# Designs tried in a protein design chat: VHH binders against Manganese-dependent ADP-ribose/CDP-alcohol diphosphatase. Part 4

Target 1, 321 residues: Manganese-dependent ADP-ribose/CDP-alcohol diphosphatase, of Oryza sativa subsp. japonica (Rice) (q8h5f8)
Amino acid sequence: MMAVTNGVIHASSREPLFSFGVIADVQYADIPDGRSFLGVPRYYRHSISVLQRAVSTWNKQHNIKFSINFGDIIDGYCPKDKSLWAVQKVLDEFEKFDGPTYHMFGNHCLYNLPRGKLVSLLKMPTDSDRAYYDFSPCPEYRFVVLDAYDFSALGWPRDHPVTAEAMKFLEEKNPNSDKNSPDGLVGVDRRFVMFNGGVGKEQLSWLNDVLQDASARRQNVILCSHLPMDPGSASFAALMWNYDEVMAIVRQYKCVKACFAGHDHKGGHSVDSHGVHHRTLEAALECPPGTSAFGHIEVYPDKLLLVGSDKMADTEMCFEP

## First folded at step 18 (VHH; from i1 with Y109H)

Design i2
Fold by OpenDDE, fold request of step 19:
Structure i2 (fold): chain B 321 residues (1-321), chain A 123 residues (1-123)
Amino acid sequence: as target 1 above (321 residues)
Amino acid sequence: QVQLQESGGGLVQPGGSLRLSCAASGFTFSSYGMGWVRQAPGEGREWVSAISGSGGSTYYADSVKGRFTIARDNVKNTLYLLMDSLKSDDTAVYYCAKAGEYYDSSGTHFDYWGQGTQVTVSS
């Protein structure tokens, strides 16, 4: 059990530059409650209430500038004929927030709808059909949202070259007949399962360019992905396929201060050797009735403060000088 | 069509042992995780145990750890649950369950169940 280190939130007398809301893995579906393969309870219908409480709370605070959805707004077990309805239902709840929401998708989203459709529905701020983008809420900060399934066996047409390449990759990395099973894989190699993905070459190049520009502008960068990118912040089976390639780029720059992710529902936190904070968010799906997992992050020049609800742990993330 | 057929249930005294079996058909058995759930009278379904497709990984509820053993024979397409040191609280209908196709860090949801087999632990 990776102990979520609850950082002591020091009340800074200074007002934050801004704050933003965070929520992950709502995985809504109009189906009865259940349990995962590992026995973890799942509350498919209730999860939308968690989102409703998040939005209500954020609106009441009147200081949340925007929110970020870290993917998987609907569950794979959503009936396929109801996928669009379910997605829209969740999105309608996000729209009640008094500010913009920046979205990404996860594997459960991709189980339901093609990536192109998701890009459109989620209204990603891109000039193309790509699912990665960046934005700056202020001159001092830049947010980078990655497509963690850019290289994946999910979300692409069956006959798409990426699908073929990803399947070949999985065949090489995962000897199991069930490519969703990490059985027999050791350590970080457990990440080579079909329900994960990676960042493609073009996106890696783009990331480098964005970070170079951010560095030149003396911006702090917050990286956002559905999949976590540090072994200390999540279970090995939840890691991005090529988290090492992404982090190799990140390590070339001092401007990246934190990486946030979903996908691993229990959450986690680590600081890598470069001083970058990695925070995997707890899942809204796993909240029983009356409980929640969402938060807001207060942004300062020298730190981030995550204030969580109920099942989301508070986390202080101080930047390295 | 997916079929799961449980067997091996019965009446046993406290401290006794039972072996449940589940015959599976209609899918590639070795490609799916399997598990057991149980439902006591008047209670909801309780997760008991799970096993990976290859059988290399096993998982147990705290209530049965050290007493129950899940196993599978992929050649015979059969799932097993060895139950030792049975207690009155283990009385339930036991269901064989098949893992679904939609995964996350906690695995997938069970999407198919058998008819169940009755286990009664009584003096």
Scores: ipSAE 0.722, ipTM 0.881, lowest interface PAE 0.7, mean pLDDT 95
Fold by ESMFold2, fold request of step 19:
Structure i2 (fold): chain B 321 residues (1-321), chain A 123 residues (1-123)
Amino acid sequence: as target 1 above (321 residues)
Amino acid sequence: QVQLQESGGGLVQPGGSLRLSCAASGFTFSSYGMGWVRQAPGEGREWVSAISGSGGSTYYADSVKGRFTIARDNVKNTLYLLMDSLKSDDTAVYYCAKAGEYYDSSGTHFDYWGQGTQVTVSS
């Protein structure tokens, strides 16, 4: 019905079941603008203005049921004595939204604060310092938020057994002295860098149980993760370490229709070999003053329509219910 | 304590060449990416070039691409910038910079800088 990706065209055809807001990689810090090691401009202070515009836009629409923050709310170069203040400043802006916000964290959050503190501050709906959960905004849909740093060198204290196992894994997979460098690695193996992570065995088992239940209830499932899970939707060096294990579980069921992620600041979109859409969201951090990267997703029984601002591209994601 | 010391600057004519060096100490050199930034009179710092820890990946600003070559010697813990076909616009103080530890998909920020070496391109 909607063959044209246009916000006006979308609104003129049929009514969505609900809509939700999306934003990724705010990476706020009260430091001067700069460039990354790769020469990419970074607008650390302006990124909170992007979030302010997102919240204002979502509130003016009055049809946005909830929002999802795809992680990395503050930058790793935030002065460490100001980490808590910077997180609270960003969270105060999210709190101005007229609905709940579902959070996840990424590597830049973990550079600043321990996992347990982040779970508490972000009010994740969990009883522990594990940062994965699910919810259903309506009977037809289930949202699953993954913890992409559950198995990682960054997601746990330096003396933690998981950290030791992750470093051993990196030693086997990445020959570089600089474990953040993918030099010499080819194809998807370039993902084996220290700033990434993966889903642990307990979380994989939990995911299988959630998908089994969702399938029995005939729900459409949307997976949300900081790290992308398909090579077609992101640079190889941005991929989750064990995206293949996650996707192996996903393909045992028909219920997962889309996976959304952040982390790869340029964004991307693909449909994998099993018909699952993968959409990596463009970063707020890299928006020059006066520009934005946020959007909302209109949810239908047979498709998702991402209506993006400035740098965030409109995307139509059709699927078989 | 991280120390970066640049050398090799000087006065050259347009079309000339220079080789800048940066001696590094106080950290495991091969474990970090390195870069060059420059600052012309009355301007902010401009990113020039970067090189991965192994030396396997190099990156250049459009303004210097094809004329400058970044290189490193991980045995001598030294970073280089080979500058050819110099123009008056290349006149600046050139700083050696060390990549930091907080990475994402667009790399990391530089966290330490040298004292700089002056390059002057003048007829």
Scores: ipSAE 0.502, ipTM 0.781, lowest interface PAE 1.9, mean pLDDT 91

## First folded at step 19 (VHH; from i2 with E101T)

Design f5
Fold by OpenDDE, fold request of step 22:
Structure f5 (fold): chain B 321 residues (1-321), chain A 123 residues (1-123)
Amino acid sequence: as target 1 above (321 residues)
Amino acid sequence: QVQLQESGGGLVQPGGSLRLSCAASGFTFSSYGMGWVRQAPGEGREWVSAISGSGGSTYYADSVKGRFTIARDNVKNTLYLLMDSLKSDDTAVYYCAKAGTYYDSSGTHFDYWGQGTQVTVSS
């Protein structure tokens, strides 16, 4: 179990450029509480209250410019006939935030609805049906939201070429009859499970172009993904299939300062060999009644400060010069 | 239709041993993780143990670690729980549970349960 390392946050006398809210893995469902396969408690109904508290808190702070949802707003065990209702219910809570929310989806979202529908419902700021995009809240910063299930066996039609290719990939990488089981897989290879995904070739190319442009503009870049992209920041089974390909692109550019992700629920933080911070966020789903897992990040020219709630650890992320 | 039928429960003295069995049908047994949960009187359901589809990985609650052994026979479509060094606190209804199909890093949710078998540890 990778313990979330709490960073010491130093009080800066300087005002941040801006702040933004973060929440991950709400996984709301109108079903009784349960436990995961590994015995971790899940609070499906309560999770929406975590979101409500997040929004309320962010609104009270008056300095939160926007928020980012790191995916899995509903749980896979949401009854299928209630999926749309549940999604809308969660989205209605996000709409109460006094600013824009940037969304991405996770595997639990994809268990409930096709990706095209999710792209629409989540109002992703894309010109197409793609689920990856970038935005700049200020001239100094660019946020890049990746579709971590661009290459996946989830969310695409059964007869879609991506589905076939992903299944073939899984067959090659995971010998188990249950492709959701990492059993027998070792180390980072445990990531090759059906509930994960990767970034497709076109998106990789797009990412490169975005980072090139950001570099040219001298922007700091924050990457956002449902799936974590560093082995030090999450369990191996939670990693993006081709995190190494993504990071190979990232490493070519000094402009990327941090990567944020959800999916792993326990949270984590690492700094890779190139000085990029990786922060996997704690899940709202695993918060018992009265507790929360959300935060806001203060953005400075030279660092990020994550201020967490009860179960979200504070993290200071200083940029390398 | 998924069916899980527990057996092997009973009355045992402290320090004794029991072997629970769960006969599974209605699904491809080897393709799913399985587990045991228990519920003591007046208490909520407690996670006890889990085993991967292949049987290659096993997991235990701290309360039973070193005393209980989960196993499976995929040919017989049967899940087992070997319970050694039983304590009074182990008294509960034990349920066989099937893993679901929706996963995350902590695995999946148990989506089906048997009727349970009573285990009573008493002098």
Scores: ipSAE 0.626, ipTM 0.850, lowest interface PAE 0.8, mean pLDDT 94
Fold by ESMFold2, fold request of step 22:
Order: C-alpha cells, then sequence, then structure tokens
Structure f5 (fold): chain B 321 residues (1-321), chain A 123 residues (1-123)
C-alpha cells in the first residue's frame, strides 16, 4: 500500500491472506534425456534444478507459508535399485524450503515404491497408509488432498483385491490389449487407461464429511489431486476415472472454489458448469535446461492468483466468497 | 528376451522410396506401442514415428509427416516404415523401438531397440 504524497491520489492494494508454492511432475531420474513415445522431450536429470529454483524463489518471497507438491517426484524409469535414493534426493531439496510441504503421489511414484512407503517418506499427515487428508492454513480456507490412486491398478500390489477389481474395470471399459492405450475410446471415456485411477467409496464418504464441515464453518475449499477432474482443464486421457462422482459431491456444496491437479504436463484451466475453477499445473519434467515450471498462489477472500514461471502460466481465479 | 530385427535399408536416390521392416519377438507384440528412431552421423537420436498397440493411432515428426507411413502387422509381429519422397537429410541409421510400461500424459519411454538398418539418400 502507498500513502498519499503532496495531495496526490492515495494508491493502495490488498495483501493476500497467505501464499503457497506449487510444483508438479518433477519426475526426476538419473538417466539420459530422451523423448517420449509421442515425441515429447524429457529432461530427467535437469528437472531437479527446476525444483531447486522453486525452493530458492519461495524462500525469498514474503508470506509463502507452505508449498504443495502435486505428485510424480521421480520417474517410472528410475532404476528400481535407485528408487529410495532418488526419492530422498528430491525430498532433500523440498526440505530446504522454509516451511512445510504437503505431498501427494502419482502414478510415477507408485511405479517406484509401494503406497505405505510413500505415505511415510512424504510425511503425509495421516494416521495410516491412507494418502488423503485435509488441513486449514487459516480459518477462512480448507485444503483437501485426494488420493487419486485409491482405486487403481497401480496403487496396490499386483495380487491385491483392489488391483483385481481395477483390472476387471479396465477390461470392461477399454478394448485394447494395451490398457495404457485409449484407442477406440471416445471423449472422456479415453480416461479409462491403466496409468490413471480414481477415488474409492470410503474416500468419497470422507470427502462429503469434510465438505459438510467446511461449509458449516463458512470456509473456502481448495481441492488438490494428482489427476484432473474437469475435461476443460486437461486432455481426456489424463482425467481421473471417476471425476464425475467426486464432482457430484462437490456440487452439493458452495464451498469448493478451485481444484488443482498435475499429471497432464501441458497444463490447463477451466471454469466448470457450476463455477468451480480447475487448474492443471505444467510439469517440471518437460522444462529444457534454464527454464522453469513452478509458481506460487496468492490467496484472497474472493480470488486466487497463480504467479507462474516460464512454462507455468499466470492465472487469475475469481469466485464469490 | 525382447528382440527387434530391422531390415530393408539401403542406398536410394533423392525422391525414392524404401520400406523398412522390424521383426519382433520375446513379448506380446499387440500389447505395446512401437516406433522408429533415427540417428544421423555425429548427431543424437531423433524420434521419427510411433504407432499404438492396436495400430489405430499413428504419430509422426514434422520432418517426415506426409512422406513416411508407419504400420504394423500384429499377426506376423512385424513393424513397418514406408518411406517416400526421400531427401538427403533422411540419411541415418533407423532403429525399431518398443514402448515401455511407465506411462504419463506424453506417453512412455522406449525401453528396447534393435541394432538398426542404414538408410543412405545420395544426391
Amino acid sequence: as target 1 above (321 residues)
Amino acid sequence: QVQLQESGGGLVQPGGSLRLSCAASGFTFSSYGMGWVRQAPGEGREWVSAISGSGGSTYYADSVKGRFTIARDNVKNTLYLLMDSLKSDDTAVYYCAKAGTYYDSSGTHFDYWGQGTQVTVSS
């Protein structure tokens, strides 16, 4: 804010209630750079430099109270005898941030380590190997972190009952021998691929309870998930399997203002038919050396302002409080 | 053990055509995407083309789009690259490649390659 000088117009600005850092899809691995099956460049070793830059930047900015990591901190092609080392290398960089980091995992984490190990290593604030939780950084806001691999072929051991049910689900929904291929699937049905997942029944019930409580407390709610939940903010093949069930719960309340996700490396932004913002964050993995994809979000009573870097676009998300 | 064996390379005049083949064994061929990668002398490997496991989706680098056609025969476990309107800058060793297991939104990494077949387009 600026005080009046020499009778000239007073200039003032609002300060945010708080700010938090965001980064997605670091996908670090100690392997040579390459290109994906679709020809997209990948910078496996250099992605940790993006994270280092993010942490340094957040430490220098006022009022960055916490950060959120949107999953996939190491790549599935990390050599399996190096999985723990690679996770620890990335976590050591997050620990340099002067504040707490809230984590979630994605498919590339689960290619490397079992769920219980990930929950422990990432210090998720839960009393079990459940990978979903909530927190309130101030009275006005509630953050909800979903486990998008709760119902999935990847989130549980190969012989687990959930894995069997997920593979049966995929067999019914996806005609391909390659269950990672969406060939022949139309529109949002293209999401029925093995590298995605969904939210289980108990987590849906828990989400409803959290939103009911947040609504009663007149809180604004921010949902966070590795997988996107609106077709306007992501490629169809990147969507959570049962985003429709999650969003059906969300739409029973007025408190959810925004949903943030990773997974779809190109990023995206939409406002759904009920006024909820969906922001899919651009991936660190795909940053050429010297470029970045991270940001921070300034939180106001009536809006969120994402201040991005290089590949991560600035985004204003206005809502009625 | 995954094995990929390329054939069909050779010397071709500019504007000519070649058909590359890749015989695959040691895995369920139709369950994996396949691709072609090339390497010119003194350069890194360049992604050329990819095809889904079913053959229903195909992808091409801008430098070859409209001139090259990727195809597969899931009965014979064979991948093809039909190369038309060849130019001198298409000169390279061409590698058959198998898609891996660990997917994200931009696809997966190629995890196996053949020994390659030389294509030389001489003016």
Scores: ipSAE 0.498, ipTM 0.782, lowest interface PAE 2.1, mean pLDDT 91
Fold by OpenDDE, fold request of step 22:
Structure f5 (fold): chain B 321 residues (1-321), chain A 123 residues (1-123)
Amino acid sequence: as target 1 above (321 residues)
Amino acid sequence: QVQLQESGGGLVQPGGSLRLSCAASGFTFSSYGMGWVRQAPGEGREWVSAISGSGGSTYYADSVKGRFTIARDNVKNTLYLLMDSLKSDDTAVYYCAKAGTYYDSSGTHFDYWGQGTQVTVSS
C-alpha cells in the first residue's frame, strides 16, 4: 500500500491564479460490483456518482476554470454493445460542469472503442486524430496532455504498424505467455505489460518543441498522462513504458513543475531528483458508496495545492526556486 | 465453454486442515491467473487468494495469510488451496475463480466462477 503522503496544505494568504478540477479512473460500467485479481473492491455503477459529486462540487466553488479527466471513463468489462452508451453517459455528466473538460483516454477506454472514435467522442482539442495536445489557461501556465498509448498494443487496428511494433517490443521485454503478467520481471521492468503503453517518437519530438516554446515564453508546464512517469509515484507495473525517455526530455527544461497521472488506483506522490512533482490520482472506481475520489488544484506562481475529497489526499507541491 | 469445478470441502475441527481442488477446462489454463473467493452465510464474497498464470506470484488476504497456500498444476489444469490451522471463521462456500483480460494496476477482474465447495469448521 503506497502511503499517499498527506501533504499539510499551508493556507496561502494569496489568491490562486486559477483552479482546476481533477478526476481519474471512473471506469463506469453497468455491471455488478466486483473485486480485482488482488482483491480490491470495484464499484462500477457507483463510480458515476463520484463524478456527479465532483461536478457538483466544482460548480459550487465557482472558481474552477476547467477540469481534467485522467482517463478510463469506462471499464473494460463494460458490455461491448453498451460501450458507446456508457461513454456518452459519462461524458454527459462531465458536460454538466460549468467549464471545459480536457480529456485523455486509458487502456480501459481502448478496450471498448477504437482510438479514433475516442478522440472524437472526447472532443480532444486537436486538428487531427491525434490524442495529445497542449493548452494555456493563462499566459503563465501551459498544460500538456500526453497520449500514453501512442506506442501500444491497444487502440490501434490489429494490422497497424504500431500494433506490430508494440507486440514485438512486448515479446522482447516480457517473456510471459500472458503479456499482461509482470511475473519474473523485476523492479521498474514490471511496467512492460500489455495494459501499459508509451509515447511514440513523433510525440516525443512534439513534446520537446512544446517545452522549448514554453520555456521561451517563461511558462510553467504541467504534464498530464494516464500513465505515471515516476517510479516513486506509482507501482512499477503501472508505469509508462518509456517514462525515462519522456523524463529525459523534461529534465532539459526547468519549466515543468508537475506531472499528474491516473491508472494506479491507489494514488501516490513523489518528487524526482530534478524537483518535478509527480502525483498519481486515486481512482473513483474504488470508492464505496458514500465516498469520493476527486479534487481541485489551486494554481499559484510558486506552488500547486491539491485539495482532495475524502479518498483523495491533499497534496502541496512547492516549486523549486 | 469455461468450466470450473471445486472439490475437497467438508467438515473439519478447529486447527484441522483441508485441501481444495479446482478442475478447469474450456480455456488455456496456464495463460490466466486464478483465485479463490469465499462466502460465509449472510456475508458477502471475500477475496481469499490469487495466483498468476505461471504460478510465480501468489497473493493472500490478511485473514488467511500464513495459514493458506494457493498452488496450481498447469499440466493437470488444476488449482489448489491448502488450508491449515482452520478456524470457525473460515466456514464458507469456497469458489474457484478465473481472471479476466482487462487489466489495471490492481490486476484484472474475475470473470468466471465455479459452483463452490462447502467448508465447515466446527468442534
Scores: ipSAE 0.596, ipTM 0.839, lowest interface PAE 0.8, mean pLDDT 94
Fold by ESMFold2, fold request of step 22:
Parts: C-alpha cells; structure tokens; sequence
Structure f5 (fold): chain B 321 residues (1-321), chain A 123 residues (1-123)
C-alpha cells in the first residue's frame, strides 16, 4: 500500500525538522591524567573515548543530519612532535560519523598548529586561512560558524600585525604580567586574557551580510563559536573579547535564535535581553572514565531541544519563529 | 632552565606548623602561576594549592582549606606554603610546581616540579 505525500508541508512541535550532534573541548593528548592549576581533573586520554561514544550514538539515531565540533580537539600540552598525529587520530574518529562534521578551532588547537594547517586538516569550507563560514542544512535554518580567534594573540604568527595589535590591546586592558590571569579585572572585563580572542572587522561585516541575507530568506539562524557571547552562559573570563560588537549586530535582526559555544568547560545556559538563547556546552576533557559529555539537538520551527549525555544537561530553548 | 628548590620540611607533631619555601629561577617568576602538590607513600600526586602570578588569587584543596596558606614573594622569586594544624594524613613529599602556558577556563597544567621536601606528621 503506497501513499503519495508532497513532503513535509506542515511540521508539528513534536517532529523535528532535523537533528545535529554536538561535542566540545575533547582536548585529547597522549599524556597522563592530571589536574589543572585550579585543581580540576583532566582526562586527556579518555576524552577520545567520549568522542567515540558520541559518534557511535549519532550513527544509531534517526535524522542526525550533521555534527558540529565546538573546537579544542587536542590539548595544548600535546607534545609538539605529535600534534599532527593527535589531530589525525581525533579526525579519524569524527570521520566514522555517517554524515558531515562542521569544525571550528579553539585556543588549544592553535597552541599546537598554525591557523592555515588547521583550516586544511579540518577541511573547513573556506577558500583561505579564514576560519568562518555559514551553511543551510534546510531552507528554514542557517548555521553560522564564527572564528573567535580572528583578532587574538594566538590565532596568527608571532610576527603578524594582528598579533602585535592584540598584544597592545592586552597591555592596555590587562595590568597583569601574566596575561592569562584576570586578577584585578572586574565583571566582564575579566575576559581580557591572552587565551581568549575576538572577531575582526572584516568578519563582523561578513556576519552582518549573512544575517541580512538570512533575514531576507526568513531563516532562523544559529550562531556557533568556540567562545561564549553572553555573560549569563559562561564565566566572565571565558567570554569573547568583543562579544558586545557581535551581539550588537545580532540585535538588529530577529533571525538569530541561539548561540552555541564551548571553551567554558562547566557549561551554561542563558536567555539574553533580546530573547537569544546562549548555550555553552560541557567539555569532554573533564569526563572521568565511563562518563560522557556530548549530545544532539532536535531542531523545530519554534524551539531547539538539546538531548545531552551524562555531564551535558538537557536544555529546551523556545523561541518565536 | 627552570629550577625549583623546596625547603622547610621536617618532622612535626600533630597540630604543629611548618613553612615550606620554594626558590625559583630560570623564568620570569611573576608571569606564571605556582602551586604545591604532594605525594604520600604508595599514592599518586595530590593537588594541594595554587596561586596566580600576581598573588591576587589563591586556591586550595578541600582537605587543606582553612589550615594551609599559599603565598609568593615576586621580589625574591620565592613561593611559600604555610601549614597549620597539621594532621598525620598531611605526611607527604611536597613539590613546588610551575604553571605552564596553555590556558583554558580551568587554568593550565603544571609543567615543572622540584625534587620535593619531606613533611612527616607523627608523634
């Protein structure tokens, strides 16, 4: 018995348009487990097992159309003669997923390899060593991946003009000799640390053009960045340097519904003053053996539903389409 | 080359006090966080305390909070651990540790340690 349908004409809130997988801060390295400076346990070798479980789980689920890696796939303490090997080891696991994976890099990636090498290895859909792009998995949705290290001390070679400008910026904003320390900085100014970065002027202009086009097409937009962009969803010291400039552009449009990030390993969720959801994803690195931090997001016309594993909390993100 | 030399350990009665020192050289001391880790016989290393490069932020394991005080002197390039109300389970080799350069939201890894100084809390 055959029936003819004309496709998905009318979606209900119970049936997602599609789903996508999410994982953040794998930070793999073939080094012994330890504790951070702040006493937080780190499970460098187990983190690739978390990724393996994520990929296996996504392959078993219906309608996982793609996955997004929120950056920091290897740790900065990976031995430098093993950086390429470690990146390839992690990428081999992502490639077992039965669908495309969209990558971004974070500070721990940049500690290991130069920007151009990372863009090539991660197969980012760009024509240069720029690490920002957009895509539409369906007519109703647009995804935007930001390069949060476009303006940074980490994202370019030591002798690059951007590096010099970023170091000057840090000298003006952060009085500490240790530029990775936010001591003495108050509120959101605590973000002015060397391990963070921001979005450059060319990328801001590009973002505006993308949002203008998405708005004209009546698309819902999801922003993705390694660095969080709302102080309600992350520690102040984890915020993007110029999150305020990015969000000022966002507020000129109704199309952006959610921003996802990694970087702040404990995760978080907020709704900003303009109704945009901000979800910082819990890190895989900090999962004790036998536990996980990954999930998938079910996408609806009027909400996103994050279905998390173990340490990644379930999150419902409702909005007006 | 980074050099870290601990001193000030010894035998002390329960309830007693000690001050550990760590002389540092071979790097710009004030540009790096520092910490203390300890290792009891037959056990792995246990994180004890950390202090930011400026000295403005301090952190303690729950097992030592309220009893130990970490401090630094950026003129003398010296790290300290003031230990009060010592208990028998504080018996360990104590290592001075230097923070590395690859930070995230939980800080960074320690990348260098000294040879350690023995603390023994016993009647």
Amino acid sequence: as target 1 above (321 residues)
Amino acid sequence: QVQLQESGGGLVQPGGSLRLSCAASGFTFSSYGMGWVRQAPGEGREWVSAISGSGGSTYYADSVKGRFTIARDNVKNTLYLLMDSLKSDDTAVYYCAKAGTYYDSSGTHFDYWGQGTQVTVSS
Scores: ipSAE 0.513, ipTM 0.795, lowest interface PAE 2.1, mean pLDDT 91

Design f5
Fold by ESMFold2, fold request of step 22:
Structure f5 (fold): chain B 321 residues (1-321), chain A 123 residues (1-123)
Amino acid sequence: as target 1 above (321 residues)
Amino acid sequence: QVQLQESGGGLVQPGGSLRLSCAASGFTFSSYGMGWVRQAPGEGREWVSAISGSGGSTYYADSVKGRFTIARDNVKNTLYLLMDSLKSDDTAVYYCAKAGTYYDSSGTHFDYWGQGTQVTVSS
């Protein structure tokens, strides 16, 4: 709507189609604060307070249709006899949100509980231990949640065939005896570490089918993954193992406008060579007491606008619809 | 069973130097990152330095950068901290620490600590 004041035309604000909440890497644990091997402060107990503020803020806004949790809801150093309790404690906070929450898991979830248990507890809309799915919150948009640990050393039991294949892959790609170390690896090859993973062939085929359907329906598609898929939006060591295969499928279509991720705690933003936005979300775990890292995304026909809190930077992501 | 045994501490004058050692056993030493953490009397533990399993990457706290050097000998299974230009505020118990197993993009937590060795910098 246009407004006129004293002969000057003023454009009124455009309303979003909908908005949704985002939070990443809560990594809650009932243990004292600490520092990582690299000296990075970690606020294990305060991270659930960040989630509480996120839920309260989303509820006060009244226009937040759903939220997405970008994985790693509890930390790997959570005492293992308390893993289920810690997951439930975090889920109880998500349940206070006045809408549905769509979950994914990451490496820290898998350090605590097996895949099948996580899929069930998080109420993922799937009928198997595969943790990928899609949904449409309105006719114009399709959301796709990837399982970034489908091919991985972490996402399956130690004696599982996938685990054996992933370990062979790592042995060929990573010369270190510590497979979590990227020492000696150059550029994007630094991603070949045990704490990462990738998308398997069945999931790639499924993704292609979803994007084909979304294209036929003229939908804009938002991809969501725990692991980042563009080296411009994340540290090389944080990238999905086969991001290139995923993005090769994506680039066969015009419908994908943005990819969101967690995992790389400092966050990032890039636009790839085909115009797809990549936004890695800042982690709740690394928020000093009294600070936050969460936000909401206003969805428009031709852009996404991330309105962040404290450590989560505002980001405008324009695209051709 | 992980064991970390520090040695090499002592009394030194300001501007002096010391070399700390940490003998490691009970795990495959080269498969884990290692670090040094210190604790002054009445204070919490302060992260000092870390080194990757291969020794190819080193990291330092701002308070010690340029004065301390972390090193490791994967044949002898020994971690070192070479401390130069010591100041009175370097006085602390220094602990050897082993990196844990639950990694993410900012690394992992230290999961085992030695008993420490006292460094005292005074006239």
Scores: ipSAE 0.484, ipTM 0.784, lowest interface PAE 2.2, mean pLDDT 91
Fold by OpenDDE, fold request of step 22:
Structure f5 (fold): chain B 321 residues (1-321), chain A 123 residues (1-123)
Amino acid sequence: as target 1 above (321 residues)
Amino acid sequence: QVQLQESGGGLVQPGGSLRLSCAASGFTFSSYGMGWVRQAPGEGREWVSAISGSGGSTYYADSVKGRFTIARDNVKNTLYLLMDSLKSDDTAVYYCAKAGTYYDSSGTHFDYWGQGTQVTVSS
């Protein structure tokens, strides 16, 4: 049970540079409520109401510059003939936000639609069909959105080289007949399951270039991924396959201040040995009627303040000097 | 076609024991997690227990922990629920459930259920 340290948010007398909204794992589907394999309730229809409340709240605050969706806007159990409709329905709700929303996809999105279609539908700000990108809402900050399924058995055509390589990787790392089962795997090796993925070589190189540039420009960098990238911030089974490679690049640069993720619905927070904050967001899907899991993050020169709704924990993330 | 057939239910006195079985067919049994859910009269379905495909991991609802044991025989394609120290509150229709294919950190959803077997705990 990773104790979400309820960090006491110290009221800063200073105005934030800007704020942005965050929401993860809406996993909307027009299906009856259910329970996960582990007995966790899932509210598939209600989850869109969580998003609606998020957007409404963000709009009322008038200081939310943009929002980030941390993936899995629709659930894998969405009927396949309704996938496009469901995606559009969720996106229409995001469009009601008085600002841009930056999107990424998760495995549940990829269960429903091909990668290329998702990139298009989600209007990712890329010049290609890639699903990773960066943006700067102000000169002082850069956001980097990773494609956590760049290297994955999901989202690529079955005959795609990446699929073959990923499956080979899984065969090597996960001896189970069910590659979605972490049985027998110990510690962080539990991450080697088919519903996860990793960052490919080209994207790693790109990340390095982006961070190098950000450093040169003296920008603070916030990394965004569907998959968590620190063992302290999420269950081991939820971790990115090659979080260590990503973090090896990250650690070369002091400019990265925090990493945000979804996918692990319980949420979590950690600070790694380099002082980088890792915050895994609570899932909107697991909110019973009348409750919500979304937040906004106030951005300061020296810290981030996550202000959560009722099921999203407040988190103060002070930067190391 | 996926088929799940529950058996072993019945009438038992408080403190008694039952063993439920679920015969599975139409899929590679060992490749999927399995579970039990129950539904009491007038109530919604309650998650009871789950077991991984290999049987290496088991999970229980707090209400049944220490009393129920989930097990599986992958050679026989059979799921079991051993129920000890039964209480009146355990009265329900018990359903065998197959894990689905869409996963997240809390696992997958159950996508198939049997017809259920009635368990009645009464003095």
Scores: ipSAE 0.615, ipTM 0.847, lowest interface PAE 0.8, mean pLDDT 94

